# VHH binders against q9fdx1, part 28

Target 1, 300 residues: q9fdx1
Amino acid sequence: MEEDGSDWGGLAPEILINIISRLTIQELWTGPMFVQKSWLTVCRDPYLWSIFDLEPWFDSYPESTHLWSPEFEQKVDLMLRSVVDWSEGGLTKIRVRHCSDHALSYAADRCPNLQVLAIRSSPNVTDASMTKIAFRCRSLKELDISYCHEISHDTLVMIGRNCPNLRILKRNLMDWSSRHIGSVPTEYLDACPQDGDTEADAIGKHMINLEHLEIQFSRLSVKGLASICEGCPKLEYLDLFGCVHLSSRDITSNVSRLKWLKEVKKPDVYVPRSGDVAQTERYGHWRLYDERFDIQAMRI
Below, E stands for the ipSAE of ESMFold2; O stands for the ipSAE of OpenDDE; V2 stands for 0.75 times the mean of E and O plus 0.25 times the DockQ between their complexes.

## First folded at step 17 (VHH; framework vhh_6fv0_2)

Design U3 (at its last look DockQ between E and O 0.48; V2 from the best seeds 0.00; counts 0 for: pae E 14.3 > 2)
Fold by OpenDDE, look of step 17:
Structure U3 (fold): chain B 300 residues (1-300), chain A 125 residues (1-125)
Amino acid sequence: as target 1 above (300 residues)
Amino acid sequence: QVQLQESGGGLVQPGGSLRLSCAASGFTFDWNYMYWVRQAPEKGLEWVSTISDSGGDTYYADSVKGRFTVSRDNAKNTLYLQMNSLKPEDAAQYYCARETWEEFWQGTPYGMDVRGQGTQVTVSS
């Protein structure tokens, strides 16, 4: 017996909003929003849509090929567009995955107060929509464009020039080797940006206020790292995990310039400059190297 | 009770056209997104097209883009699929469905909890 939501029809809108505000996004989109028109109206109250965060759901959901389907992307786009409409310009945080230029451009035009944008794993987000974000969302403080392969260094430049309040940038790339095999389309994996130094230069030149930077699996060289360390003096957190072209020495020498650095994540596997890609999973050797390096630093 | 009834299928030659209809009842048609899916023999369900509640937004699978047109008449509670330039690969049972976000949250591609009997499209020379 589908309990006839009719008994709730008599609730004052304020009460209903209060109740609805306590619901998760999932609960809203699977229940009250589709009960009756009056409920839908309440669910669309701008007060409810200052933040749109799907990350908790994505974190709980296993990776699958379905998430990378056009159908799924369409649903994300539809949801995002709806939220943008309902927010009436009051949207300050967007955390989604697998959206496209269609939804992002739509958001860019209508969310001038956007402070947080996370669009991880969005294959069809390109410079076209991200440029709009740069120009329209100048209050941006946090940007996560990890695993977005169609975003170029040009967009990074535009973001840097137009978003002076940017403090957090996540630009992680996919690991070719292990974690995404089978769930991510091969074509997408192959399209991974390879111009690490160019991106590094963009970051160093235009994002002077960065406090948090993640560039996992970037192919940046010591030159790129130097650019970042010189250009981003306020860095407190730097994630260089998977950056195989950086040596421990390179990292140590360059990050020493960062006075506020609290944490640096180093690559697990240092590819010896000599071409032998020995993926030695040996966790053990890095501990020995860190211990040796700490001992040498203390002897000076 | 939500009811959907597809019609308009039939036999057509390659390059021909068909117009499918879906009569909807038991829910507020004009505030629901609707979609078409198809199932070919020995194949899984394939998404074909989605249309927004107002009809202002339409989406298509790459396989049918430029050939198929989804539309709706909210006054008649009817969904349509105009299929032009039909190919043998388009032969399938076609179903209409109401978009429920439950499928999204479950991470399932096709939660056709409520679908009609479908209508058969055959493309043969």
Scores: ipSAE 0.448, ipTM 0.713, lowest interface PAE 0.9, mean pLDDT 85
Fold by ESMFold2, look of step 17:
Structure U3 (fold): chain B 300 residues (1-300), chain A 125 residues (1-125)
Amino acid sequence: as target 1 above (300 residues)
Amino acid sequence: QVQLQESGGGLVQPGGSLRLSCAASGFTFDWNYMYWVRQAPEKGLEWVSTISDSGGDTYYADSVKGRFTVSRDNAKNTLYLQMNSLKPEDAAQYYCARETWEEFWQGTPYGMDVRGQGTQVTVSS
């Protein structure tokens, strides 16, 4: 005669929403959505899906070749599409990795109030979906397209022109933190952008309200840096780690005009020949690097 | 106890048509994305089609796009695959699968739960 001792289905919906809203995304999808029907209804409430953030999961999961497979990409794409649907147009923040143009195009059509888009390490995202994002998600305040090597400077131009509220841009070209462990596909490495000054020019000409910029391992020259510093007077944070063609002198000279600048990360990278730099050797712009030619600029 | 039961397979000539069915029980059918996958002899599983929980969005492998149509009837807990213009390459054991997000969170790549015995589609020349 005794009922299930774990039957939470008797709780009022407003109490369930409060409990569920405090859960991490991982806790949400491993438990409440599948406990019973009353929880499933509450878990699909559009308010709960205004933010879709997989970065905590990715940060805790070891790098592996599997994450780069088409099968994994399909799963991320389908999950993102589901959240877009459940949000009913209310999605404001997306943070994922390894998605594709298919999911982003779907989101662009349905999430006009998107403010944050982070799609790190998404090799099958191109200018096609990003152009659509630029035209349809005009409230964008933060964009992270780090390690998305099929995205070109054209996206930066389109975002800058159409998203005037953009304050944070992250366009890092190499993930230094995973240098030791991950195995990255060769075709991904071959696609790494080599046109740092072109991207820097797009940023400087079109992103006047930018406050935070990360372009780690860009091959920009002092010309590109000058364009950024002239065009982005509101910069408070500038990350130039791994920008091997910039000297400390060049950086000091150009950033001195940025009166709001609170922090600059200098290109302080030593490139040893051991396995510790295997990740740097897998990015295309390092294949032409003459160690003797530019190593002095990176020793501080 | 999750159960998926496929039916509707058979022998057809090239260019012919078949309609597959998948009867589902033991889970909340109308809250799950559903899939069709197929397996030819001595081959791995190949994704064929996906349909959203409401049926409003459908997706197809390039090899079947324009020829196959996935649909569902949530009142009957049944998934369908209409297969037109069948080719010898389509001959396989066809399975339906439900979405499972638990595998995603445990770090596995699979989000498809294949359980049924499948239904055989044979295309003779």
Scores: ipSAE 0.000, ipTM 0.193, lowest interface PAE 14.3, mean pLDDT 76
ESMFold2 (binder alone), look of step 17: mean pLDDT 82; pTM 0.826

Design U4 (at its last look DockQ between E and O 0.67; V2 from the best seeds 0.00; counts 0 for: pae E 6.7 > 2)
Fold by OpenDDE, look of step 17:
Formats: C-alpha cells, structure tokens, sequence
Structure U4 (fold): chain B 300 residues (1-300), chain A 125 residues (1-125)
C-alpha cells in the first residue's frame, strides 16, 4: 500500500483550520494533532475550542468499569486542561464525564464565560472545585452534576447565589438497585447523597430562574418538593423519576403551583408507606391509572 | 526509530529506594506525556505514573502515591521514576511508555503506543 504521502504540509493555515473545524474531537485527537508540529499549532487555534463536548462519544460508548478508572479520569483531565489552554478563555461549553477537581479547578480559573457545564459521573469532583465554578463562572446557564456524589448541598447554594442565569440543573442520583450494578464501583454507589430535602431547599431558595430540573432518585420528601415548587416558579420541566418518597398526590398537589410546567416525570416505583401492601406493580399500572384519571378529569 | 530504554532496576530490600531512568530517542520527547507502568508476575499491566510534556503535572496510582516521584529532563530526553519506601508488592517489570490517545477513544486502558523493554525491580528481604 503506497503511502500516498500527500504533502498536506503545504496547506494554508486558514484552509487547514476550515478542514479541521469539520472534524470530530475524536478525529482531531487521533489524527491531525499528531501529524506534525505545524498541524498541532493549527489544531490549537482558539477558534476551534469554544465548545468542548465529549457527550456524543460517551453516548456511543458502552458503560464499563474502565471509565471509572483513575487512568481514564486522568486522560479526561488532561484533555480538558489542554482544551482550556487552547481556548484562551473562550470556552463556553464543557460536557465531559469522569473528570476530577484537578481539571475542573483549572477550568474554573480560566473559563469566565462558561455557560454550560456538564460533568456527569465525576466521582472526584468535590465542593472544592465546584465552589470555584460558582464564583468564577457566573454566566452559567446549564449545569449537569448528575451522579457526582461528592458535591454537596453547599455547592448548590453557592451555585444558586452566584449563577443567576442558571436555567437548567440536572442533579440525578444513581439508582443503586438496578442499572449500575457491575459497571460502577460499589463504593461509589454507597456514597450516594441521601439528603434530598436539604438539596431541595437549596434549589428552592437560591435558583429562582430554573426552567429545567432533574433530580432523579432523590430521596426528597413532600416538604422538599414544596420548597422547589414554591421557590422555582418558572419551572417548565421537572423530572422526579425514581423519587420513591413522593406520592402521586404529593406531586400533583405541589406541581399545580407551577404555572409554566409543561412536563413532569413521575416516579415509576411507588414505595408504599409502612402500612400499604408493597404493590410492586411496575410503572405500567400507574400509567394506566394516571391516564384514567386524566381522562376522567377531562370529562368533568 | 522511536525507542525507549529503561534502566535502574535491581534488587532492593523492603523500605529501600531505586531510581529508574528511561532514555527516549527518535521522537520529540518534549511533546509527549510519558507513563510508567509495571507488570508483576501473573498480573496484568498496572499504571504507575504519568507526567505531562513540560513536567508540570504529575499523576500517581494510589498504590504508589507518596512513595514514588516521576520527573523528566527534556534536554536529556530522559524520564525518571524515584521509588522510595519500596514494598514487596512493588516488585515488577517497569516500563516507560509514550502517551497515545488512540486507546482512549477505543475505551481501552493504557493509552500508550510505544514502550521500552522494561527494567526489573525486585524487592526482597
């Protein structure tokens, strides 16, 4: 196979940037960046690094224990730090998984215009780096800290106080009972935050402009839900999937206060309070009940 | 030709120290993150440490943190691993390796495209 040595070395930088701008992050990091020094320089042009989004790759890649390894985390951190450097402060969106305080703190100090931060499944992101994010990234509009168990309600308070433009918050917790068994370290699953009402209070008190809230598998009570519904009047989307301590009645009564609510995802599993026979009936039965109830409400 | 050559291994008593070296040739050494990995008998390859291209950032496995120190001299194209307080569990063939991102995107461990022949570290009383 004759190495068609196409001397790409002669391309004008502008042309090369145009070509490179069409490449995926994966393609960039597996090809052009390592061809020659001149190409690397072009690949590091700040124009190319206003957005850093690995989510498409993560979505295409199956969950594995490897993703939760320190080695993988290190790679993500290195990549994020590099992108932060190359962006020269112009980075507005970061969507990654399995990063640590090391990279996030680095980003916080250097990305004042950050609007979107998604750091799902980052076990070693703590209040230390997230507090920095809160103070330094005040333009934040979207935050996804799902499955980040080392982030506390204190960080939520700081985010609420310092990021007035926050519209989307995703704070989903892992379902330790079903989907993550075998892929996620048990130790991490066990570290799942349990103070749902405290987090709910933080959200309700400090995030008045929220339009989209996901708090799957939160252990919040009706009190927590009330706090959110009272404090976040602009909510259009509320995901309460897996919130087993909330009854349908509780949800209906509280979400009725939300005038702009377009969609609410309800828990699929009802944990009967101590006195009610554990009807383990799967989501399908309650959907039927809710559909029947909605139909009856429409007939009146 | 891209080459890495490890040296400095040997026999040491528990609690002792060794300094490993890795001589790089055939590539721009200062452009690459470098790795130390090790393989003990009947065990798989284990990541030990990573150092950034400039040497400004260092990473360590939990098993060696506080005991091992990675460094580099880019002018000499040499990677180092200072190993202190050695334990029997540290006995392994130690390899230096050049970073590769191809494996990252494949979801495989150890993003390395080139590694040396290794140097043997034995820890015995």
Amino acid sequence: as target 1 above (300 residues)
Amino acid sequence: QVQLQESGGGLVQPGGSLRLSCAASGFDFDYYYMYWVRQAPEKGLEWVSTISDSGGDTYYADSVKGRFTVSRDNAKNTLYLQMNSLKPEDAAQYYCARESWEEFWQGTPYGMDVRGQGTQVTVSS
Scores: ipSAE 0.443, ipTM 0.692, lowest interface PAE 1.0, mean pLDDT 86
Fold by ESMFold2, look of step 17:
Structure U4 (fold): chain B 300 residues (1-300), chain A 125 residues (1-125)
Amino acid sequence: as target 1 above (300 residues)
Amino acid sequence: QVQLQESGGGLVQPGGSLRLSCAASGFDFDYYYMYWVRQAPEKGLEWVSTISDSGGDTYYADSVKGRFTVSRDNAKNTLYLQMNSLKPEDAAQYYCARESWEEFWQGTPYGMDVRGQGTQVTVSS
């Protein structure tokens, strides 16, 4: 009765879906879904939900302790679960942070066509939900489990065995030297996986088609790097930033086998020697000539 | 204006039961997820339970799982919390809250709209 003049509920559904399809997820969830029942129905149309990507919002949002709260995690889980339902099995891309096993297990059961899964910084995602992803989402071609410290090498084995189309793996870890990053809980930092060679071995043995690998701050040794380079001959991009146990010699010797390699990010991390401050004070006139502080030349 | 009014609190012995109600008005209740939260003396708000807009999906804090049941009647714009096997640690002021995605997207804690006076649950042995 009032729909003819005071809202947008009188528009044809085709016009509404065209308008709504141009909105960001934040715009969609702050207004149109709650304007009128007809808009809500259109906002839940499966054609809108082949891709669920919150990374633009996370990239623009300042890091805070709130993002690590159970309440925030629950809201991300509820949003993801809703989109899974609305997609009716049509989701191909999920990019979120701070979700949990609850939402991922739900998605694994219902999204068999998933091609991209990015779940950065999700401390309550474990091998349990990732095993379901590996068995149920066999079309996966990109996986980002960076900063998911409750995920082990077992996930890498299962994904490698069951997802033959995997081309992109991101498994970046937190900087080990920063124990007190204010917004990141200490117990999360303490649980960070430290067996880089076991993970590297899983990658090298099971991900033969991998083209892009990021393992920033992994503690792998040259043995792990060798396993990756032997087992992943199609690598075009390799990110080793912060891999403190690799030298430039280690890298050069092993990546020479990779005939498709286009880019390597080196472990370019400054690590002052113990007592360097005392040496600097004592021999202050030598500070300007100490090339050990040249970050481009520093290698471990 | 959005209004939420809690009721049904009271004094109960350990192991007893209470049923809380939350009467909602001023908004389209069936469009919103609803929450129960509680606050014990000198403590912050603690999330208790969540229910989806249709009532088809429910979620509970580990501390209350198996003992509490959230439900809603969208025809009556009312949210309920059935509380069984009550423990002394359940004593608190209980509030209902509606989903607020505007506050969530602004990064405020909880992203929940708590507006009522709450209802007191007291557990005394």
Scores: ipSAE 0.019, ipTM 0.463, lowest interface PAE 6.7, mean pLDDT 79
ESMFold2 (binder alone), look of step 17: mean pLDDT 82; pTM 0.828

Design U5 (at its last look DockQ between E and O 0.01; V2 from the best seeds 0.00; counts 0 for: pae E 20.6 > 2, placed apart)
Fold by ESMFold2, look of step 17:
Structure U5 (fold): chain B 300 residues (1-300), chain A 125 residues (1-125)
Amino acid sequence: as target 1 above (300 residues)
Amino acid sequence: QVQLQESGGGLVQPGGSLRLSCAASGFTFDYYYMYWVRQAPEKGLEWVSTIDDSGGDTYYRDSVKGRFTVSRDNAKNTLYLQMNSLKPEDAAQYYCARETWEEFWQGTPYGMDVRGQGTQVTVSS
């Protein structure tokens, strides 16, 4: 390896580390690793890999069907496995989408100091790898398993029992009324969990130290909400957007005893135009409204 | 007893404006989503707008977006609908409705609780 001032490939290692430490993971993965061998060596420095965060890349990447392919999943898994190796056990934060049990199990075995795990939209992550996370990564403080429809309430039980430092849980589900979002496979939408009370009960029974909870579009009932509010007295933030079976009154009455609560996001109530599918399912056609309302009381 | 009283309707020329009010009593107003609905002669009820319990989020049917504004004053237990650029097809009896959760226990979506006499909006041709 020789210095060459014209291509930055000849820069001293300490200068390269300073430059590279300012890059996002996306920039690092797409640029420096494909330059001269000196850049490849610096990109594997464990100092750079205590945090592996692909969310900035996903936020800027257009939604497309290829993100749901096995080939893309394998690329994410390969990246995660490589970062796990490069971190040499020092990885504390993982934020990715579309990974699988294979890479997550690999990480669980090798990253005991993991504090943050976010794996949004990962349809091939199941309770198998999450069980290993619960037993091996006991310092976990934040978990985001939003849109991971093959993860069950069993994961919530295991995480709650084994990760006493958990303060943030995000378990958002996809918007049921927007099933034709285009990029998302219909079989994945059909697998969306339908009974939120089982998950709510697991949270309420096992996550006493939870401070931040997001369960958007959960179908939990007021019984599930009561379980959460009784079992998670330290809640400061509660996101119930899209929880169609909860009313504002029941939410207010159940959260009134949460003395640290700072913010509640309430369900959004939408009654679309006559003939719309959501209007037909939620409130029925406009003519069905007459059957549910006492229209005679409205006439003089 | 829950009571809803609409007012502010009247006769207006096309392109004109009206402001509807709904006085609420008999319940804790600021804990409920509220709706505006309307009914033309010999037609069913038509949803117009929704406002959340704090007044922070508002929703409208497509045909009134940009022309109508829903608001509420929780200190006065009052719901409002500002109606601008009125068209003949907006002519109807307008009602406010409280969100109801009776259908929730039966696995159906949220319902609307209409109790007032309504207020008539008439747009001349």
Scores: ipSAE 0.000, ipTM 0.101, lowest interface PAE 20.6, mean pLDDT 75
Fold by OpenDDE, look of step 17:
Structure U5 (fold): chain B 300 residues (1-300), chain A 125 residues (1-125)
Amino acid sequence: as target 1 above (300 residues)
Amino acid sequence: QVQLQESGGGLVQPGGSLRLSCAASGFTFDYYYMYWVRQAPEKGLEWVSTIDDSGGDTYYRDSVKGRFTVSRDNAKNTLYLQMNSLKPEDAAQYYCARETWEEFWQGTPYGMDVRGQGTQVTVSS
């Protein structure tokens, strides 16, 4: 937009604030900030930047290779850092994707009142920045670090120890078999954390106040699940989708310990343990086939 | 009218240095993030470096980190790229561009709607 600020120069500050407060993040970033100095000042008012949420945009945008590019990451980092500056310490919610340690460390140092942090699909977020988050953002209530493969169980321990108000944790892993093929770099898929039980132990030992836990496609065993169920008695929601090493029996037996559990999402596919060949809970797709396929006819 | 004019390109030997300049006019320079991109023969446009509006924050492509330095003089409406330890793979047409963020929201790699004509960098022994 050409800085023809001539037409906007006459708006009273009160009107301008009102207008700007109604704009989306996208609208703010694509015009008003560049109209004139007065507009820029208003657009950067700390009041406007207590919350930085890009999830609505990401939800509307299809998955693509571009989102995983260094260029895109750089732009997210730049935007996040700018918002952090403008918030003057008042930022309480950050929901982004594809950021790096560069931006997250910056935020950690400057956002002591952060309550919500969602940084899904951030390949270059590591323990380095997340440890800072743990120590500096102690008011954290919600954490989504799904598909962040460079975050380890050590960070989970630090978060648990330093963020007593944590109620929601999302630590979903990528389903390498179906959802991310073609859009996510293979090297990143291969770097998926494999130590599900260690992470589970960290959660169970240090996150006693969790009410909501998502650990999709974790490779945790029944031992890990037991640790979580024992250590997180307040769990109301547990998502175990894709946890192929857990049997239905394992899940039922352990989640029964959770008195407040309202919902549990179970794996859709179970890896048969060498001895239990029989209970292959068939893919939901096969339920449609079971109505048509007389199981009796296949008993040769 | 928004204008960007790159200069400073040339022929250098491997290990040599160049300093690119980009003169900006027709807009409030210090309101905008600026970035450098380059295009090598038979290759697509590649992002090189970005600098924020104040010059306080800089970003680099991994392959140029430690060798290239982006800076700006807002009083002179000028963007710079100091290129040291140049490699053959750095040879390209270099462009400066103004960040419009439109491409971000549209999911495109670069906002090349506001860019100069470029300056040629050749690295040869």
Scores: ipSAE 0.605, ipTM 0.823, lowest interface PAE 0.9, mean pLDDT 86
ESMFold2 (binder alone), look of step 17: mean pLDDT 83; pTM 0.846

Design U6 (at its last look DockQ between E and O 0.57; V2 from the best seeds 0.00; counts 0 for: pae E 5.9 > 2)
Fold by ESMFold2, look of step 17:
Structure U6 (fold): chain B 300 residues (1-300), chain A 125 residues (1-125)
Amino acid sequence: as target 1 above (300 residues)
Amino acid sequence: QVQLQESGGGLVQPGGSLRLSCAASGFTFDYYYMYWVRQAPEKGLEWVSTIDDSGGDTYYADSVKGRFTVSRDNAKNTLYLQMNSLKPEDAAQYYCARETWEEFWQGTPFGMDVRGQGTQVTVSS
């Protein structure tokens, strides 16, 4: 029945793969894979699966509590594991959200040429699967573990020691000072990692080739920032938005060491202090002082 | 029309075993991942198990791992759930579900097509 009767018959596999290769992942999973056996076989061809990238869909879809459910996580895990199998070791880029250790451990065992891993907002990814990634995916150039609150500094150490080609690290955290009520589970907000200096130290000690770093809402102090700036001399981009324990002077003093730095995002988030009106006004006053007198512009 | 019919539920003592079946028709069964879900009184639907289209890979919720085994017979269009070492907390209405990606892309719960009446599992003395 595969050879029979279609206008796509004698050339069908080549024509089918050209058609299917132009489809988004959503379009593939909505229709062609379920039309008939010949289309399903072509959709699983390793040629199609060097990149698995769901970020366009996630970026276009409104946040909801369903995305944080175990059921949604299972679907993402199933999709990723299927693509890992179909790629036959050829996957180089994975960009998903809400996956788990189960799917990542599976990928680590089977995708030795992985260069990009982005797993934003994956509450059930831990150091266990990330250690396997570090040991088995040594060509890694970009890692995004933003909002993965069960990943610790141990992952940063292991990745830095085993993945010398790492150039991009994104480790953004949730805004811990906000009383945001919405689609993100409260328990997840409460579990946000708090030891920014330990993570900063791991980055500074082990990631000498880093060019792009994002650590929004990290609680690092000036000591952590110094460690990063001393240990990562190739930094071109540094995102410190929401790093409430860093002053403008701390940043200016430390980033002046970075010869290649092109952009710094400042930590300009106000942090209210409960019950202290005078302290609240003083803190706000200091922030306005920092903004009015750009210390970095005064240095030559 | 897609049809799913669950059977094999009943009353069992703690530590006992049951085997659930799900008869499928109206679609090409071996193209689809299949799921078991359950619903206890005053609770939402809870995912229990997943099996891939060939039966080669299986997945389980932590609450049932090691005690439940999902399987399928693609020649008979039938999905199975072997439940061993049953506990009172396993008492629920059990449903099978077919993979659906339309609901997944809309961000609605499960992405799982639940259509049958389910089968009741009761665990007590």
Scores: ipSAE 0.039, ipTM 0.434, lowest interface PAE 5.9, mean pLDDT 79
Fold by OpenDDE, look of step 17:
Structure U6 (fold): chain B 300 residues (1-300), chain A 125 residues (1-125)
Amino acid sequence: as target 1 above (300 residues)
Amino acid sequence: QVQLQESGGGLVQPGGSLRLSCAASGFTFDYYYMYWVRQAPEKGLEWVSTIDDSGGDTYYADSVKGRFTVSRDNAKNTLYLQMNSLKPEDAAQYYCARETWEEFWQGTPFGMDVRGQGTQVTVSS
């Protein structure tokens, strides 16, 4: 940005903070931060950085291969690290995508009051940084690690053991069928975790206070579901979309144990049990459910 | 006027070293992340390295990691790229560029809106 000769440099810091606080993150990073030293100082005021949320921006953009590039990841990391520095420990919410261990570890060491962490679609976030999150961010209430394929069930155990206030967990996996073809690297798609029951067991054993759980496209079996339903009695929302190894009966029988359940999202395709017609292909216009499964009954 | 001027390129043998410099003017240098990119013949722009505003954090493409070192002297408004163990595949026009964040917010690859004329690096036996 060109230093314009604008007389705005004379504004009192308090006024400037007020004005800047009304700007979006995008607006801040594309203008005011680079006007002059006084503006930069104000833009870095900890007051402005209790929340770092890029999700609205990501939601406004279509999926693209560029978002999965190392360059893009680096920019996210740089931005997150900067925000962490500016927040001076006051950061309570982080919602980003495509960050790496580099930034997340940095945040873990410096954000003890973190309550919300959403890092969906971060292929280079691993157990290394997430373990740090578990130990250092014990006030965590919401965790979204959807489409993070390098996070293992071990991390889930650590999160469960160290974050007793966790109420929301999103651990959705990539659709192995077709929705991400062309936008997501194939190597990443192939690395999708397959141990659904192990993760389910971790959740059921260690996350007793969960109210909201999303595990889309998990390959968990009825055993995994049972573990979750038994271990997470406070569940109000359960998303099982794409869990093809669960039958309608399996879902009905297990979710009935959840007294507070308000909504359950069900798979659109089920693996047939012995004697059922083989469901080999997903058709966009057809959802195959067990004839006994009443979707309406699951809406409370 | 924002200006970037690269220098230090030349002909080097495989395994040799070069140090590139980028002189910046017309903007507050220490406010900006800086990065190096290169363009080989018949290839697109390739990101090489990024350095933060203070010089505390550095990032490298996998292709140059361990061989290249980016640094900056904010007092001199100068960006550097130390290139060691040069390979034939490192031959390219090298550009320094200022980060604008516009490409990030547009969800597009870097466009080098603020860049110099480049300096040529040739690696040949």
Scores: ipSAE 0.352, ipTM 0.652, lowest interface PAE 1.2, mean pLDDT 84
ESMFold2 (binder alone), look of step 17: mean pLDDT 82; pTM 0.834

